VH-VL binders against Uncharacterized protein B0228.1. Designs and how they scored, part 26

Target 1, 207 residues: Uncharacterized protein B0228.1, of Caenorhabditis elegans (q09220)
Amino acid sequence: AVVTPSIENHKMENASVTISKVPISHRPRGFTAGSDSKKLAVQRFKLLISDFLSDAQLSKSIDVAAVGMHKGKSMDDILDDVYTRLRRTLSTKQISELAKAQKGLVEDLDEKSAKLVKARVKRMIVYSFDPAAEQIHKYATRPSMAFALIAETINERFVGSVKDLIRDVLTPKEYDIFRKHYHPHIFKLDNIGNNTEAVRTTTHETF
Short names: E, the ipSAE of ESMFold2; O, the ipSAE of OpenDDE; V2, 0.75 times the mean of E and O plus 0.25 times the DockQ between their complexes.

## First folded at step 14 (VH-VL; framework fv_masavibart)

Design G3 (from G1 with heavy chain Y102W; at its last look DockQ between E and O 0.02; V2 from the best seeds 0.00; counts 0 for: pae E 14.9 > 2, off the site)
Fold by OpenDDE, look of step 14:
Parts: structure tokens; sequence; C-alpha cells
Structure G3 (fold): chain C 207 residues (1-207), chain A 122 residues (1-122), chain B 110 residues (1-110)
């Protein structure tokens, strides 16, 4: 029995990680029809979430998020709402995959540590989306505008920042374990730029 | 017996390429993150690169980033280091090392090879 | 990446206790409990002596112990023996998921 040493909860001293607030300078430029914005938002979410979720599931999740943001709900509540709704629509296969990931996380860490890791990840997601949610609440007069703002917010840079935050809040070991169980099947955690290195390695082996 | 054996070292000119190999035996190679560490003559240890158990994740030291590529073939129980654009400062004994724990990167290396010498000289 | 700071050399007599320090930053030693210590004899590969600040692998003598305070980790060798004469290196995970080594400490047994 490899006694996984109890990762003692080192009190993250509040190192004020000056999370450089990515200035969401996105003034809502005249975005096209609400339907197109939503589709774009779905595509942008695929930068973070794998094909584990269908476009329909993502679309519905975005609906819930957009409405929540528009109403000024907390991102924590919004995520819970999204999760609750999503859970009702998940296929047996999807449920199994989630369960497998969770089980693996618990096996490699422990129940307590796994819970903490998930909580930290959620917190970083919440933190990253909070500015967008505030802007949407303030400026979106219609749900369609919320979709546009969501789509504008979620770009490669934003997604990269979220991934970096997740990596930063976890220990390297925790991150690797999290990645092991959640990437790439559920979350895409690799940096967008790293896919180019995989292609380069294949070309050099042929010479 | 758990063993790592490096090979592929030698004398090369600056700008040239060299590929190192590390053959693993005595353990389930595909379960471990693998590392390269180098040591210049009379100097300390320097971390070079890490590759995850399945090869899906790689990290490099800044000193070698863009020039070196770590890879693995789990079917052959072999770790590789492709070294391109070699510099004189790359002269070192190169060690392959095993991460202590399964399936994730580790800060501790419990198994080391004996190393292979790479000399970059004009 | 800046190497962790170790004393260049330490010495002790047989039977004494010595301590080797390893000083990093708030981004490595101070941030994580992932400090390791390695012993290296001349012409040999490094050997893991301590992992995760204070844990000993199987087969490592209980004379070796590790600790950490703030940004400084320490390796203590009690009951110094002639066979302990070697170079000692500390290492730590970094924020960028890389590893950094100390500059090494030469231990001489007098």
Amino acid sequence: as target 1 above (207 residues)
Amino acid sequence: QVQLVESGGGVVQPGRSLRLSCAASGFTFSRYAMYWVRQAPGKGLEWVAVISYDGSNKYYADSVKGRFTISRDNSKNTLYLQMNSLRTEDTAVYYCARGREWYFSDSAFDIWGQGTLVTVSS
Amino acid sequence: QSALTQPASVSGSPGQSITISCTGTSSDVGKYDYVSWYQQHPGKAPKLMIYEVSNRPSGVSNRFSGSKSGNTASLTISGLQSEDEADYYCSSYTYSSTLVFGGGTKLTVL
C-alpha cells in the first residue's frame, strides 16, 4: 500500500497573486444576430471543454450562464446552476466518464485533497469570469447581448489565462494528477501553443 | 533489477545534433514520468526536461527550450532526448531519471542511470 | 532559472551533526513542499536521500533528515561517517512546473 503522503494543506498564505485583471476592454461592438453570437460562444467554450459535451449541451449551458449573468447572479451560483442543468442531460457515457475522473482524482490524492483541488479549480474559473459577468450584468439589456459578450470574453488569451491560473493555484503534483484524469477527455488544459510543438516533433523524426 | 541505461553520447561540433536514448528495465516504464538531468564537468546538477508517463505533457528548462525535444516509446521502454543546435555550454553528463511516483511528475527522482557524456567542442 | 543557494562546502568530524541549507524563493522552496536532497559520490550518479522536505526513501539511513522553514530547506546528517563525504544537492519544484537544483555542497569528513 503506497501510503500517499497526506499532502498537508499548506495554508496558502495569501500571496497576493496580482492576478493581472485581463482588462476586458471589449466594448460590445455591434455583434451580429443573437444566434450567431451564441454559436460563437459555443465554439469558444470548446477551447476549454472537450467534445465530451455536445454542442447542444454547451448551448444550453451558455443559456443558463447568460441569463444568470444578466440577472446579476454570482458566478458560483451560475456554475452550480449550469452543473445542475447539465447533469440532467448527461448520457450514461458522460456520467461514467465524469465518475471515472472523480474516482481517479480521489485515488491519486484522497477525498479531502481531491475536494480541495476541485474547489480551487472552480474558484479560479469563477474568478476569471467574474469581470465578464459584471459587465454583462451592467451592460447587457438583452440575453442576446449577453451571448455576444460571453463570446467576446472567451478567446485564446482568456482561456490561456484561466489555464495558467489553474496551474498556478495547484501544486505541480496536484496539477498533473488533475490533468491526468480530466485532460483531454473533459477539459483541454494544454496551452494552445503547445499543439504546434507536437507537430514539429513528428516532422523531425522523418529526417 | 530496476535499471536505466543511457546511450548516444559523444563528441560533436557546435550547431550539430545528437540523440540520446535511455533504456529502462525492471519496472513498468509506462507508469512513470521520466526526466533528463545534466551535469557539466565539475559543476552541479541541472534539470533539463520532463515527460509525462504517456508522453502527452512535456516541460523544458529555459536553457534548452526550442532546441531539445524529449520523447518516449513506451512499447520499447525507451526515453529519448533529441538535442539540436548544440552549444559548448551543453557539454555535460546527461542522466535519465525516473520520477518516484506513478503517472504524474515528481519532484524526486528515485532511479538514475549512470549517465552518458556529451561533449560539444569546436 | 536561478539555482537554489547552498553553501559551497561544509565539514564535520565523525560522530558530529552537520546541517546543509538550501535557500530558494517564495516561488519554489517557499511555495511548495517539494524539496528533495541528493547525495553524489565522485563519478557516481546522484542518489535520492530525502523527498518532499522530510521523507526518506527505503534504504536511506535515519541519520539523514530534512526540514523547511520559510524559503530555506535543510538537510541534517547526524552521526557523521566517512562514507557521508560527498556532494549534496537540493532541488525544488518551481511555479512553472519546472525543477531547480541547488549549486551543491561538498561535505568533507575530517
Scores: ipSAE 0.025, ipTM 0.591, lowest interface PAE 5.7, mean pLDDT 85
Fold by ESMFold2, look of step 14:
Structure G3 (fold): chain C 207 residues (1-207), chain A 122 residues (1-122), chain B 110 residues (1-110)
Amino acid sequence: as target 1 above (207 residues)
Amino acid sequence: QVQLVESGGGVVQPGRSLRLSCAASGFTFSRYAMYWVRQAPGKGLEWVAVISYDGSNKYYADSVKGRFTISRDNSKNTLYLQMNSLRTEDTAVYYCARGREWYFSDSAFDIWGQGTLVTVSS
Amino acid sequence: QSALTQPASVSGSPGQSITISCTGTSSDVGKYDYVSWYQQHPGKAPKLMIYEVSNRPSGVSNRFSGSKSGNTASLTISGLQSEDEADYYCSSYTYSSTLVFGGGTKLTVL
């Protein structure tokens, strides 16, 4: 018998992914779309991705994503397309920072566990964006509208939900090690405080 | 020197087949989407087909869909166009073109070959 | 969907500015920022002059500029010179047909 580790399905209903149920054709006139919507999407991505990527790199990544979502491509394929475009523009410094983070992850876990951690993080990103991609494919009739829908999807609540899902699918030890090497420089994994309920830091202990 | 060199053109009868090749040199072929564009004598440019950098996605103009097949061999830095069931309206110079960036959604062609003439005549 | 509409010809005198239009629809030129412009001299392969509506590749003169308004893209050539005499093609991404070219515009320098 051949044993193949299957990816265990998680009970992951992401109720915090919010995109309007109302079709785009029913939105009020004066809806701001286009260049301003892309700038807003860039700002909102920085809630999850720090200043690691430049505005130009983010803007191009959003263009690639919007086209893919409009064409109805899967989020896995869209992320692969975005990465393919992005890797051509990474600086030597950015490449070195990613390599250092990966090396640290492998040193603190092991090569097999580090690979599994990254795969689970990618899976949560895919899971979080799939409903939004469906809406964009179904309703966006122009690039500016897709940008607006992307910007509305990537709000502070959505980003918080992505961060929570990443924490949920990793063990406390895996999360602490992932955070050590990727936060805050590559990912912002701590929530930005809403209201005064900001202080939550209890580091994980013993596994 | 970055180059694209087409070959395989010629004179054929309607209903016959031809296979065009495009040899790439001077750049990392496997990073780029590749295109075929044709131009009938004295006429404008017409996009024919595109293939993604890894060969996984292929798209065709309606005028050639079902008759032409684009493919690539990244180990040989070569792009191909298999043209079946040729018609007189397929007579054109066929250009191989490189996408400006790694994915075909960019839709800009920054390097072009010299072209190869295909004549479909009885 | 349909080919992009360009004027068949345009002319200008040396030193003038001229504009070549490229009209599509709300499903291509009006929808996407993937408009490109190509220059083609007789017997030569096309050369990319403008990509993504308004960006100029390295080595292309700054006399060439691009813009878009609504469903119409425009190529403007300032300080017209005799070597600018050529055919000019626009191209756009269109979801239904993937890629389309305009019919081409013959620029004559008088």
Scores: ipSAE 0.000, ipTM 0.460, lowest interface PAE 14.9, mean pLDDT 78
ESMFold2 (binder alone), look of step 14: mean pLDDT 91; pTM 0.934

Design G4 (from G1 with heavy chain R100T F104W, light chain D33N; at its last look DockQ between E and O 0.03; V2 from the best seeds 0.00; counts 0 for: pae E 13.4 > 2, off the site)
Fold by OpenDDE, look of step 14:
Structure G4 (fold): chain C 207 residues (1-207), chain A 122 residues (1-122), chain B 110 residues (1-110)
Amino acid sequence: as target 1 above (207 residues)
Amino acid sequence: QVQLVESGGGVVQPGRSLRLSCAASGFTFSRYAMYWVRQAPGKGLEWVAVISYDGSNKYYADSVKGRFTISRDNSKNTLYLQMNSLRTEDTAVYYCARGTEYYWSDSAFDIWGQGTLVTVSS
Amino acid sequence: QSALTQPASVSGSPGQSITISCTGTSSDVGKYNYVSWYQQHPGKAPKLMIYEVSNRPSGVSNRFSGSKSGNTASLTISGLQSEDEADYYCSSYTYSSTLVFGGGTKLTVL
């Protein structure tokens, strides 16, 4: 009986991954109307977040983020604020789904490792948005401008970079487990280019 | 007893298709990522494809991407490899293998089948 | 992705210790601690000997050990025995969520 060894994840300290900041070039000129910019921002966030969150929930989250950035809050604080607000508006179903994902993550890893994975993911998000937040704080004279800058910041390339960073900072095992529980129903972690391949593979099985 | 048994190998002409199967027994098949690995005669091992425990995620080697499709039926405890547009360089013993970790890949294979030979020749 | 680099062959006498190297890049062996080693006897399927650089599965002799430094992983076999004569392959996880194998090393026991 080949006894599958209990793989103790000896977390050897992965060498310092050089994380390259995504260059953000925002010019404060030519912003669309605040409402349109916000809508665009919502749509752009859907590149990363699934239909797990409603447009209304995303919209309100962007409000909190935009105001926070405008005021010069840290991205950590902003994320905490967004989370706090969002938590109050979640449906029972949404809460259940989050709980399920969390539980699964903990079961597949352990409580400590799961916490660390979440922390790393958060850190990469913070790292990615920090430049944008700084620019928004510096150049946005009103919240509507913040929406526009957020919408401009969040594009396919940016989102791809964030996803790559998350992948890079996690071990393969951690990433796979994280993906198992959070993708695609909560987070969209696949690269935009890879979704086209998934659709093609399904069509070839039918012939 | 934990076992993997490959089938479906044979001799085919270039451009043709072949489907391999791997029957799993002795473990909870639906909990493991599964792999195909091939070995050309007298050559080394080559990773071919991986599929997650539920089939939701798949990865392929560049050499087979677009031509091969990995799939699984957890209700039948069976792994599949659909091979299209076969080439002479695809000639190899094809092994199915189980990942060491539940659900997803962890870079190691603890259980191997005995392999099935695929020969692509004109 | 290019195969990991292994010596084509290694030889040793019974009772000796031998080491097989496996050299990759900063995107595979150097980045992750997900190096595995497989033993393959002629006409047989590969057998997992080492996983995650240095861990032994149940039933694998303690004569087999693994290590890594930089972009190079190593398999050491101590107290060489005739039964150890086989091909040995290393593998590593890659950044692209793929696996890459080494070219293999033929071990001869003299």
Scores: ipSAE 0.005, ipTM 0.541, lowest interface PAE 11.1, mean pLDDT 83
Fold by ESMFold2, look of step 14:
Structure G4 (fold): chain C 207 residues (1-207), chain A 122 residues (1-122), chain B 110 residues (1-110)
Amino acid sequence: as target 1 above (207 residues)
Amino acid sequence: QVQLVESGGGVVQPGRSLRLSCAASGFTFSRYAMYWVRQAPGKGLEWVAVISYDGSNKYYADSVKGRFTISRDNSKNTLYLQMNSLRTEDTAVYYCARGTEYYWSDSAFDIWGQGTLVTVSS
Amino acid sequence: QSALTQPASVSGSPGQSITISCTGTSSDVGKYNYVSWYQQHPGKAPKLMIYEVSNRPSGVSNRFSGSKSGNTASLTISGLQSEDEADYYCSSYTYSSTLVFGGGTKLTVL
């Protein structure tokens, strides 16, 4: 009786799509005072990406992702691992909301097109996080380095760039339909505008 | 029969060098981060160094930074500690230890060697 | 003076429960769930008793339990036995270094 969303990867890269590299810092610089790196990553995720998940669900998901990145797993496998553990903690309401979004996407696009749209969105996420995963695999010997890098990656500029890439890889119609069913509760697809109090960073960059 | 066996300890004068080895058996050595931990006589445990599973990352306690070098040879299942410019305060039993999970250096060590004594004295 | 504070000694009679504390800061014990406990008998290597605050490795008696509140972790030994007489060390992950140990606690079974 549980409708489980699935994520499938087939021929992820489209030869007609060009994607720009997103810069990644290899060490933490300026974080909000009073937060550790993992708490900051949760806060930024909820503000910039999605408030669909609870703090506990996000904290565990970040743990799973950091371990997978350090182990050198592919981002596809990491996302599958996160989903597998996360699905066991979803509330009935969360499951219903995911099922409704998937049903709406399929109804408006047909099943094949809906799968392609979701695959392209997943590919943009994979591509965007590959540099961070490479740095964690190469450099981090401890969880705090992975958490700091993840928190630094989840910033307004980076997330805005990923959102722009998602819009670029979809046709205008595909994007509008995906947005209709997933935004804002499951994925935030608009930029947060000029709300400087919600996300704070320093402008100093040393070394 | 997962085992770690240290060797290479002994008595040396201050300013000299010594190289410790740790032979691993009974597990896939190349998948684990490895540690050196020391214990001065009558004192507590002190972390010395860590090396990632593939040798690409190395970290040291401030007390040994610049004098000690951790390394590994995954083809020989062996961990090393090169100790240069030894001081009297480096006198300790040196343990090698394995982290608890593949690839990731957790904060816990489930396998320890029996230790090798290094004495630095005139 | 260690980065993590443990009492220098603790004692108990056979059959009693005792608790050993390990106090750190909001940058280590309070921040991470990577607290571990080690038992060391004289002349022997340390043995892992508890990891990730409260997990027991296979082969460790359920008389040993771990917990954490705020910046303080605790090891509790119930049903105290003569063979529990040993030194006990806590350890925690830190952001500024890979890990730190407590100064150790000598447990005496009376």
Scores: ipSAE 0.000, ipTM 0.445, lowest interface PAE 13.4, mean pLDDT 80
ESMFold2 (binder alone), look of step 14: mean pLDDT 90; pTM 0.927

Design T1 (from D2 with heavy chain D54S, light chain K55N; at its last look DockQ between E and O 0.44; V2 from the best seeds 0.00; counts 0 for: pae E 15.3 > 2, off the site)
Fold by ESMFold2, look of step 14:
Order: sequence, then structure tokens, then C-alpha cells
Structure T1 (fold): chain C 207 residues (1-207), chain A 121 residues (1-121), chain B 110 residues (1-110)
Amino acid sequence: as target 1 above (207 residues)
Amino acid sequence: QVQLVESGGGVVQPGRSLRLSCAASGFTFSKYWMYWVRQAPGKGLEWVAVIRYSGSDKYYADSVKGRFTISRDNSKNTLYLQMNSLRTEDTAVYYCARGSTYYRSGAFDIWGQGTLVTVSS
Amino acid sequence: QSALTQPASVSGSPGQSITISCTGTSSDVGGYNYVSWYQQHPGKAPKLMIYEVSNRPSGVSNRFSGSKSGNTASLTISGLQSEDEADYYCSSYTEYDTLVFGGGTKLTVL
């Protein structure tokens, strides 16, 4: 048997992706001011996640993520929490669309390859958001401040970089098939502000 | 080859404590959410507790909250249930069950054989 | 958090199809797609037959199917066989991050 991968969160530094230090000198006003930061974060995440999720579903997912980031949980644990909670709130229609996308992915690849493609996509999401999560943990004194820091960190250029990394970790065939079944109604995978200067560390040690 | 084996059941008096163990083999234990489910004699299934694959989050049924503690040792591939302040209504077969790898699904594809806990005077 | 409602018993003849219902609320069966079905023979641990409403795990016969409408999930067993005689339990996640089971249904094959 070959060495099985660890579930430990391995952070990968990407020299082409730089996240500016987020200032923490400003406090939102009252209860209503706190909700404005969350609304902005919802809008920013829609650059990657289409209209597939409702505002309420996305808002709850961001709540879970913000609390986890504030507490310093690993992005793997945070995404697991978000995914688990999100799946519980999906409508029958949303579940059918996800099932259709998964079926198409399996038919065009095979079950093993489809699982690996989705795992690689998840890994790039983790890699891309780890530095932001660390900044939020370090600088957000309250969960409500975490929403503002998420919104400030997640801009069009950052989202474009995430999309580029997803494309980079898949073969052209895998990416075309993944895009065929998930874009645009589940993920928005069109390029936004991509750059050709990206540097990627290869993880040849994994199996 | 994939299996879960519970142990530590027995007869105890009300108010006493008991610790259950569940030994896992044939799979990567540290990737899975793990559960305890119980079944009183002649009754249906009741969920008791769940623990994340890393051990970082734990959730309990209201009937056992504050009295039972779920834990795991990933280096020993073992799940635990510490049961304190036992009551007669805790009498049941206790099953260890395997959940999903990265999210809490509530679907248990692997079950142990169960261990009987009897709480009586 | 209340138990899911299942009929206490159902029966059918070999070769027939039968359906077992599992009724909850919008806070569990109706609101989430985390419904599972378990088969339990006397003295044995439960066996997962259906997960996430309608998915069959590997090794489960296609005679077993699951569905949901509103607050009610259904397990359908086609081509009923003697070995299908068992207790059947549904389960669902709830909005309170808990898991609830139905009371169980005893299936008798006549």
C-alpha cells in the first residue's frame, strides 16, 4: 500500500498571491452597522458562487465561516462546518441541480476522477483563503469585525486568483468537464482579472 | 475488514459512571465523524452524540447533555463515551457508528455490534 | 425536537411493493435533505439502506428506493422478499444540529 494523505491542514504559500494587511482600527455602529458588513461579504462571495444560493443561505454560511476564522480554526475545519450546514438548508431543487451536476461529472470522467476533481477544487479554496483567515483571527476582536475583514479581503482580484488556481490544478479536460456541469449556475468560473504571473508550488509528494 | 467494536458495557447502579470504548479498524479513523447511537430494550434507535474527525466539535442529545462526554484518540483509532450520573432510562445497547469523512451527514454506513449498559438498583 | 412518525407496522406479500412513510416537520424532514433509512433484523445492528433521501450505498439492492414530498419521506421496497422482514427506521438532521430517528416500522412478509 502507498502512504495515505494526512488530514492535517497544509498551508501552501503562493508567491503570486499577496493579501494586503487588513486594518482593524474601525468599529461598526450598533447592531444595524454590523449587518452591513455581512451584506457586503455576501455580495463579494457571489462573485464566485452564483445566484444558486439564496442570500439567507450564503449569509448563514458566512456566519459559520466568520466565527471559525475568529476562533482560529483551520480552513479545512471551517469549510467542513460550512458545507455540512449549507447542505442541510438546500431546497429539493438545489439538491437536484447538484445531483445532476455530479451525475454529469461522473458520466464524463468516472466516479474516482470526479471525486479527485472536487477534492482538488476544495484544496485550492483552502489554500486561497488561509492567509485571509489568519489575518481575521489576528485582527478581528469580535465576530462582527470578522465580516468587515472578510469583505475587505475578498475583492474581484482575489476571486479571480481563486478561479485561476482552480483551473491550474485541473487538467484542461478535467476543467472543461467540471465547468460544463457546474458553471454558471453553481460556480461562476469565467475569468475575472486573471494574470499570467501566477507562481504555483507543485505538491508532487501527495498521492 | 472495516469494523467497529464496542466494549465497556455492564451493569451499574443509578448515579454511577461507566466508560465505553469503540475500536476502529480497516479505515482511516481520523477522517471520519463518529457517533454514538443507543437502543433501549424493545425500543427504537436514539442518537446520543457526535464528534468531528479532528475532535474539535462535539454535539449531544438533550437527554444526555451535561452527563455524557464523547471523545476520541486518533492515535489509537478509538472512540469513547464517558457516561456520568447514569439513570435507569440510560439502559440500552450502545452502538458506535461511522459517519462521513468531511461533513456531518447523519448517515451511518458502518455500525459496531453494540455493548449493553444496564442501569438498575 | 420530536421523533419522526412512522407506522408501527406494514405488511405485504412476496413480490409486491410496499412503502413506509416517515413524517416530520419543516425543521427536519421538510427543511433538510439528510434523511436516511435503516434496516434492522432481530439481534443485529442496523444497516444503512438509503441516505440523503434517495441514494443507495454500494451493495444495497435497487429494490430499495427513497423519496420525499413536503414533510414526509418514503422508503419503497419492490419485489418484496422474505429477507426484507425487519424493523425499518428513518432518521433526519434537525435545525438544532441534532439527529432524530423515527419510532420504527415492523415489516412483515406474508
Scores: ipSAE 0.000, ipTM 0.472, lowest interface PAE 15.3, mean pLDDT 79
Fold by OpenDDE, look of step 14:
Structure T1 (fold): chain C 207 residues (1-207), chain A 121 residues (1-121), chain B 110 residues (1-110)
Amino acid sequence: as target 1 above (207 residues)
Amino acid sequence: QVQLVESGGGVVQPGRSLRLSCAASGFTFSKYWMYWVRQAPGKGLEWVAVIRYSGSDKYYADSVKGRFTISRDNSKNTLYLQMNSLRTEDTAVYYCARGSTYYRSGAFDIWGQGTLVTVSS
Amino acid sequence: QSALTQPASVSGSPGQSITISCTGTSSDVGGYNYVSWYQQHPGKAPKLMIYEVSNRPSGVSNRFSGSKSGNTASLTISGLQSEDEADYYCSSYTEYDTLVFGGGTKLTVL
């Protein structure tokens, strides 16, 4: 009687990473003129995106995002729209830089893994902006209000949280590779405030 | 094999309606922007409509806006074009075409063979 | 939306290089890098030859190349062959998220 060992399907318990939704306390502070709000939003996006993109490109991207949010589009759709529009205006140099980063990522991770990493990063961005998008959809009666709310949403804390989420959703190896190819040229992934290179003193506890 | 197959074309009178279908196979239909493009006999190509992979966004040429509706059923891998209030100038071969994934590039790498719609009194 | 401007016809001898122009505005060809080129043989569906100004899809001959300057995109076909005889259409996205085609160019290989 050959006892076929029952391969116990270890149900990988999907550790539901309870990503604590940072409550965006959007108290409507005094709506600065729509143009000023947009400018502020552009500046705040520079906390995450390097000089890789021009202010004009960022501005147009914010336009697309603001309109999308106002209309209640999903953040996935909005990001695709932003990307679509941005891609239309990219210079040859910018295209080359993106291609280089992508190529590097694929070389280090392989094509499948690279795709997954990008997808996870996108998901974290979507996740982070979803609450803001919902608020904008609900409360922004004018595009100018959308700009203001976007500008208010994108602050150092918010950007930090997005960066942390990206870091946390990726394995250390994936993050290092992602950082290697995308930081600082495309994305600013370093925390603004913590120049403290925590010297992880690998205390080799010689057990 | 990646394939698009249009159907539903025929001869109709002005003012009538017609629904075109495009069956997709050989690729993940739900990931692609899909397009309708038409070509009148002996004329050039004209963009008609586009729909996002999720179906959430639709865009139309001015010539068909308000009369035509693009839709898709991703569960059936099928693209549709509902054509209402047809005009003689709508006479054309209608092509369904596959766009890009996620982002909209405006480039169509896969085309169907087309289906002829003739609007005549 | 006004169609992009293409020459009605272009001709060349086998082995020659020809260029087909596609002229738009700053709201389409000049404003964005979403110019595509299609080849269409009689009675057949169009085939994508160039996308995003200068990229070739897999399976397209390296004899086909695309470029853009200002409001004018160009398709260059080098080493003309008899099979290149076809209609060629350019397209571009516009600032209004619409798509516009050129009027088409008939290429004759003499």
Scores: ipSAE 0.046, ipTM 0.678, lowest interface PAE 4.1, mean pLDDT 85
ESMFold2 (binder alone), look of step 14: mean pLDDT 93; pTM 0.946

Design T2 (from D2 with heavy chain D54S S56Y Y102W, light chain K55N; at its last look DockQ between E and O 0.05; V2 from the best seeds 0.00; counts 0 for: pae E 15.0 > 2, off the site)
Fold by OpenDDE, look of step 14:
Structure T2 (fold): chain C 207 residues (1-207), chain A 121 residues (1-121), chain B 110 residues (1-110)
Amino acid sequence: as target 1 above (207 residues)
Amino acid sequence: QVQLVESGGGVVQPGRSLRLSCAASGFTFSKYWMYWVRQAPGKGLEWVAVIRYSGYDKYYADSVKGRFTISRDNSKNTLYLQMNSLRTEDTAVYYCARGSTWYRSGAFDIWGQGTLVTVSS
Amino acid sequence: QSALTQPASVSGSPGQSITISCTGTSSDVGGYNYVSWYQQHPGKAPKLMIYEVSNRPSGVSNRFSGSKSGNTASLTISGLQSEDEADYYCSSYTEYDTLVFGGGTKLTVL
């Protein structure tokens, strides 16, 4: 059996990852009623998060995020708030699934490396949403506007960029392990375009 | 004994298709990342493709992307490489290689003996 | 993707130590610890000698060792033997989840 030792990632120390700030050019167009915007936001979050979370849980998470952004909280704090809230509402099954994923991550990487991977992923998420949060804080005069701006921000391109960023910040090994335990049941990490290729390959194997 | 055996190589004309197979034995095939690596005559090694143990993830070298398809049948312990639109530069010995479990280590501990693909007019 | 840079050939006498270098970039060898080394005898399939920079598979002689500094990985063979005459290839994963090989080094035992 090939014993795989813990691999230190040297990429993060030296790589000035010029993370191209996706220009959020979204001038708030006259978006529909706050409720519709929130629903849209929930749907768009499903591009990244699987059915692991219910729509209700996502909706409430977006509430927390929107309020946080509106108030000018840091994305790091917002994510912590969202996480804290979710923890209180998770079902036994959801808790078990998260625990399983975490355990698997730790078993494959070790505790220290697993923690670092999670931290890097979180940082990439924070980095990606920071521009949107700033815009929301600046321009949202009411919570409903925050929902609309969130919904506008979260599109296929944005989500793709986030996924790519996560991939790029992790080593191939780390990414594979992360995907092994979190994709697709918790996070959808595949590019939206790649789902079509998975369906095509299943059809060609039947001939 | 742990073994990989390639088959399906031969002489083909440019633009034609060929399908390679790799039969695995002596280990739990469904747990391993599997790779295709090729070597042109008198040249070095070139990575071609990789597939996850579940078959869900596939990655390709730029040189073959869009033309080659890697697949596997875990029930048959067999790895495949469908090669379409073959070019003269695709002429090589094609090796099937076993990677690691659960993650892509980039290390191949088991190799087949290879099968020769010759693309010539 | 550009192949990793290896010397075309190296030579040594029996009992000597030789080192083969593999130079990449910060996007491959320098960025990750996924460097492998393979030995290939004429007409044979490659054999894994080193994985993840410095690890030896079971059955590989302790005369073979791997290291890395910056963007350069190194394979060292101590106590050179006639059977060590072969081609040696390095490989590395890249930041793009691709795998790249070196151009290969022919080792001659004099």
Scores: ipSAE 0.019, ipTM 0.540, lowest interface PAE 7.5, mean pLDDT 83
Fold by ESMFold2, look of step 14:
Structure T2 (fold): chain C 207 residues (1-207), chain A 121 residues (1-121), chain B 110 residues (1-110)
Amino acid sequence: as target 1 above (207 residues)
Amino acid sequence: QVQLVESGGGVVQPGRSLRLSCAASGFTFSKYWMYWVRQAPGKGLEWVAVIRYSGYDKYYADSVKGRFTISRDNSKNTLYLQMNSLRTEDTAVYYCARGSTWYRSGAFDIWGQGTLVTVSS
Amino acid sequence: QSALTQPASVSGSPGQSITISCTGTSSDVGGYNYVSWYQQHPGKAPKLMIYEVSNRPSGVSNRFSGSKSGNTASLTISGLQSEDEADYYCSSYTEYDTLVFGGGTKLTVL
């Protein structure tokens, strides 16, 4: 099943968690040459979403997001626009896999808790992208220029920060259950590459 | 009262090791990026290291990379700095500093009193 | 250490305004809005005066203000008082995931 934005209107949040935005850098004029920026943006989103969505589905979702960011729409509105377009393109296999993940989450947490977990994850994605969307609105003179700016901002460190925020706003139990049903086929929630040494160092210090 | 208290400073010879601790109180330690900043006697401030609130990301000044290790124990509200292969130029007052919540900004609103590390023959 | 450039000293008389500059590059001061300013009296830990270029923490006098133009950040102190005599440091986040401080400016109130 496809997640719906109406969960955001429940006014529910874990009040013990303080949410901060991820910083991004300025992008000077002419700094990136990238004639193939959309293909790069698609590959960078796969660091978080995996191959669950096809390149065509990701490319269209990025088109919708880039237009929204260029126009200065809120990230909530942008995500709604993306969901609306994406729902029409999901295969029966993709729909079945989403339904299975949702069913598993509800079975392990109950329906109310599953809604809250998904709402918190969505909130982190929104807050992580807000600064990037503001920069893209400010600096992109055309929607096509937004592709290059999206690709630049969605680097491995940005994706790692989003993954860390998702882990940190859920309890250990909630995170383990969310990961059980969504990782790796829908979301990549393990840190790959840059964090391998940090995980080894941290586990020796914390264990 | 929000407070940071450093300890573990002292006099050591070049090539030796020292471990600094920073005890945090009066705030939710696990929500904050934490920093070590040093100041050589009569000199300016130098950033040494930073650790993310979760403990997963660590970053170091080039002058200390490979020799120093920052770590934290969120269950004990304590920040650490392991300093190996110490050099004379590491002589400084070492400050523990609280950064921003949830992201890397480099704004330090709470500082400890500092602990002196002297590296000399 | 890649330091941000600050004047070594600045002076002013009580009641006057002074400005301390902090010059970096597009990879730090120019590229990020994470510039901070610290005041340090002798023998004391630094105190945060300005964060995110222009924001004052609670308890910091409105005589202190911050701004940025291009690669140069500025701290302005109006209505100088004798207690403003201190060392002042700027800092910035860099695109290399490091933090840099300026070399410091000694403010003398004449």
Scores: ipSAE 0.000, ipTM 0.439, lowest interface PAE 15.0, mean pLDDT 79
ESMFold2 (binder alone), look of step 14: mean pLDDT 92; pTM 0.940

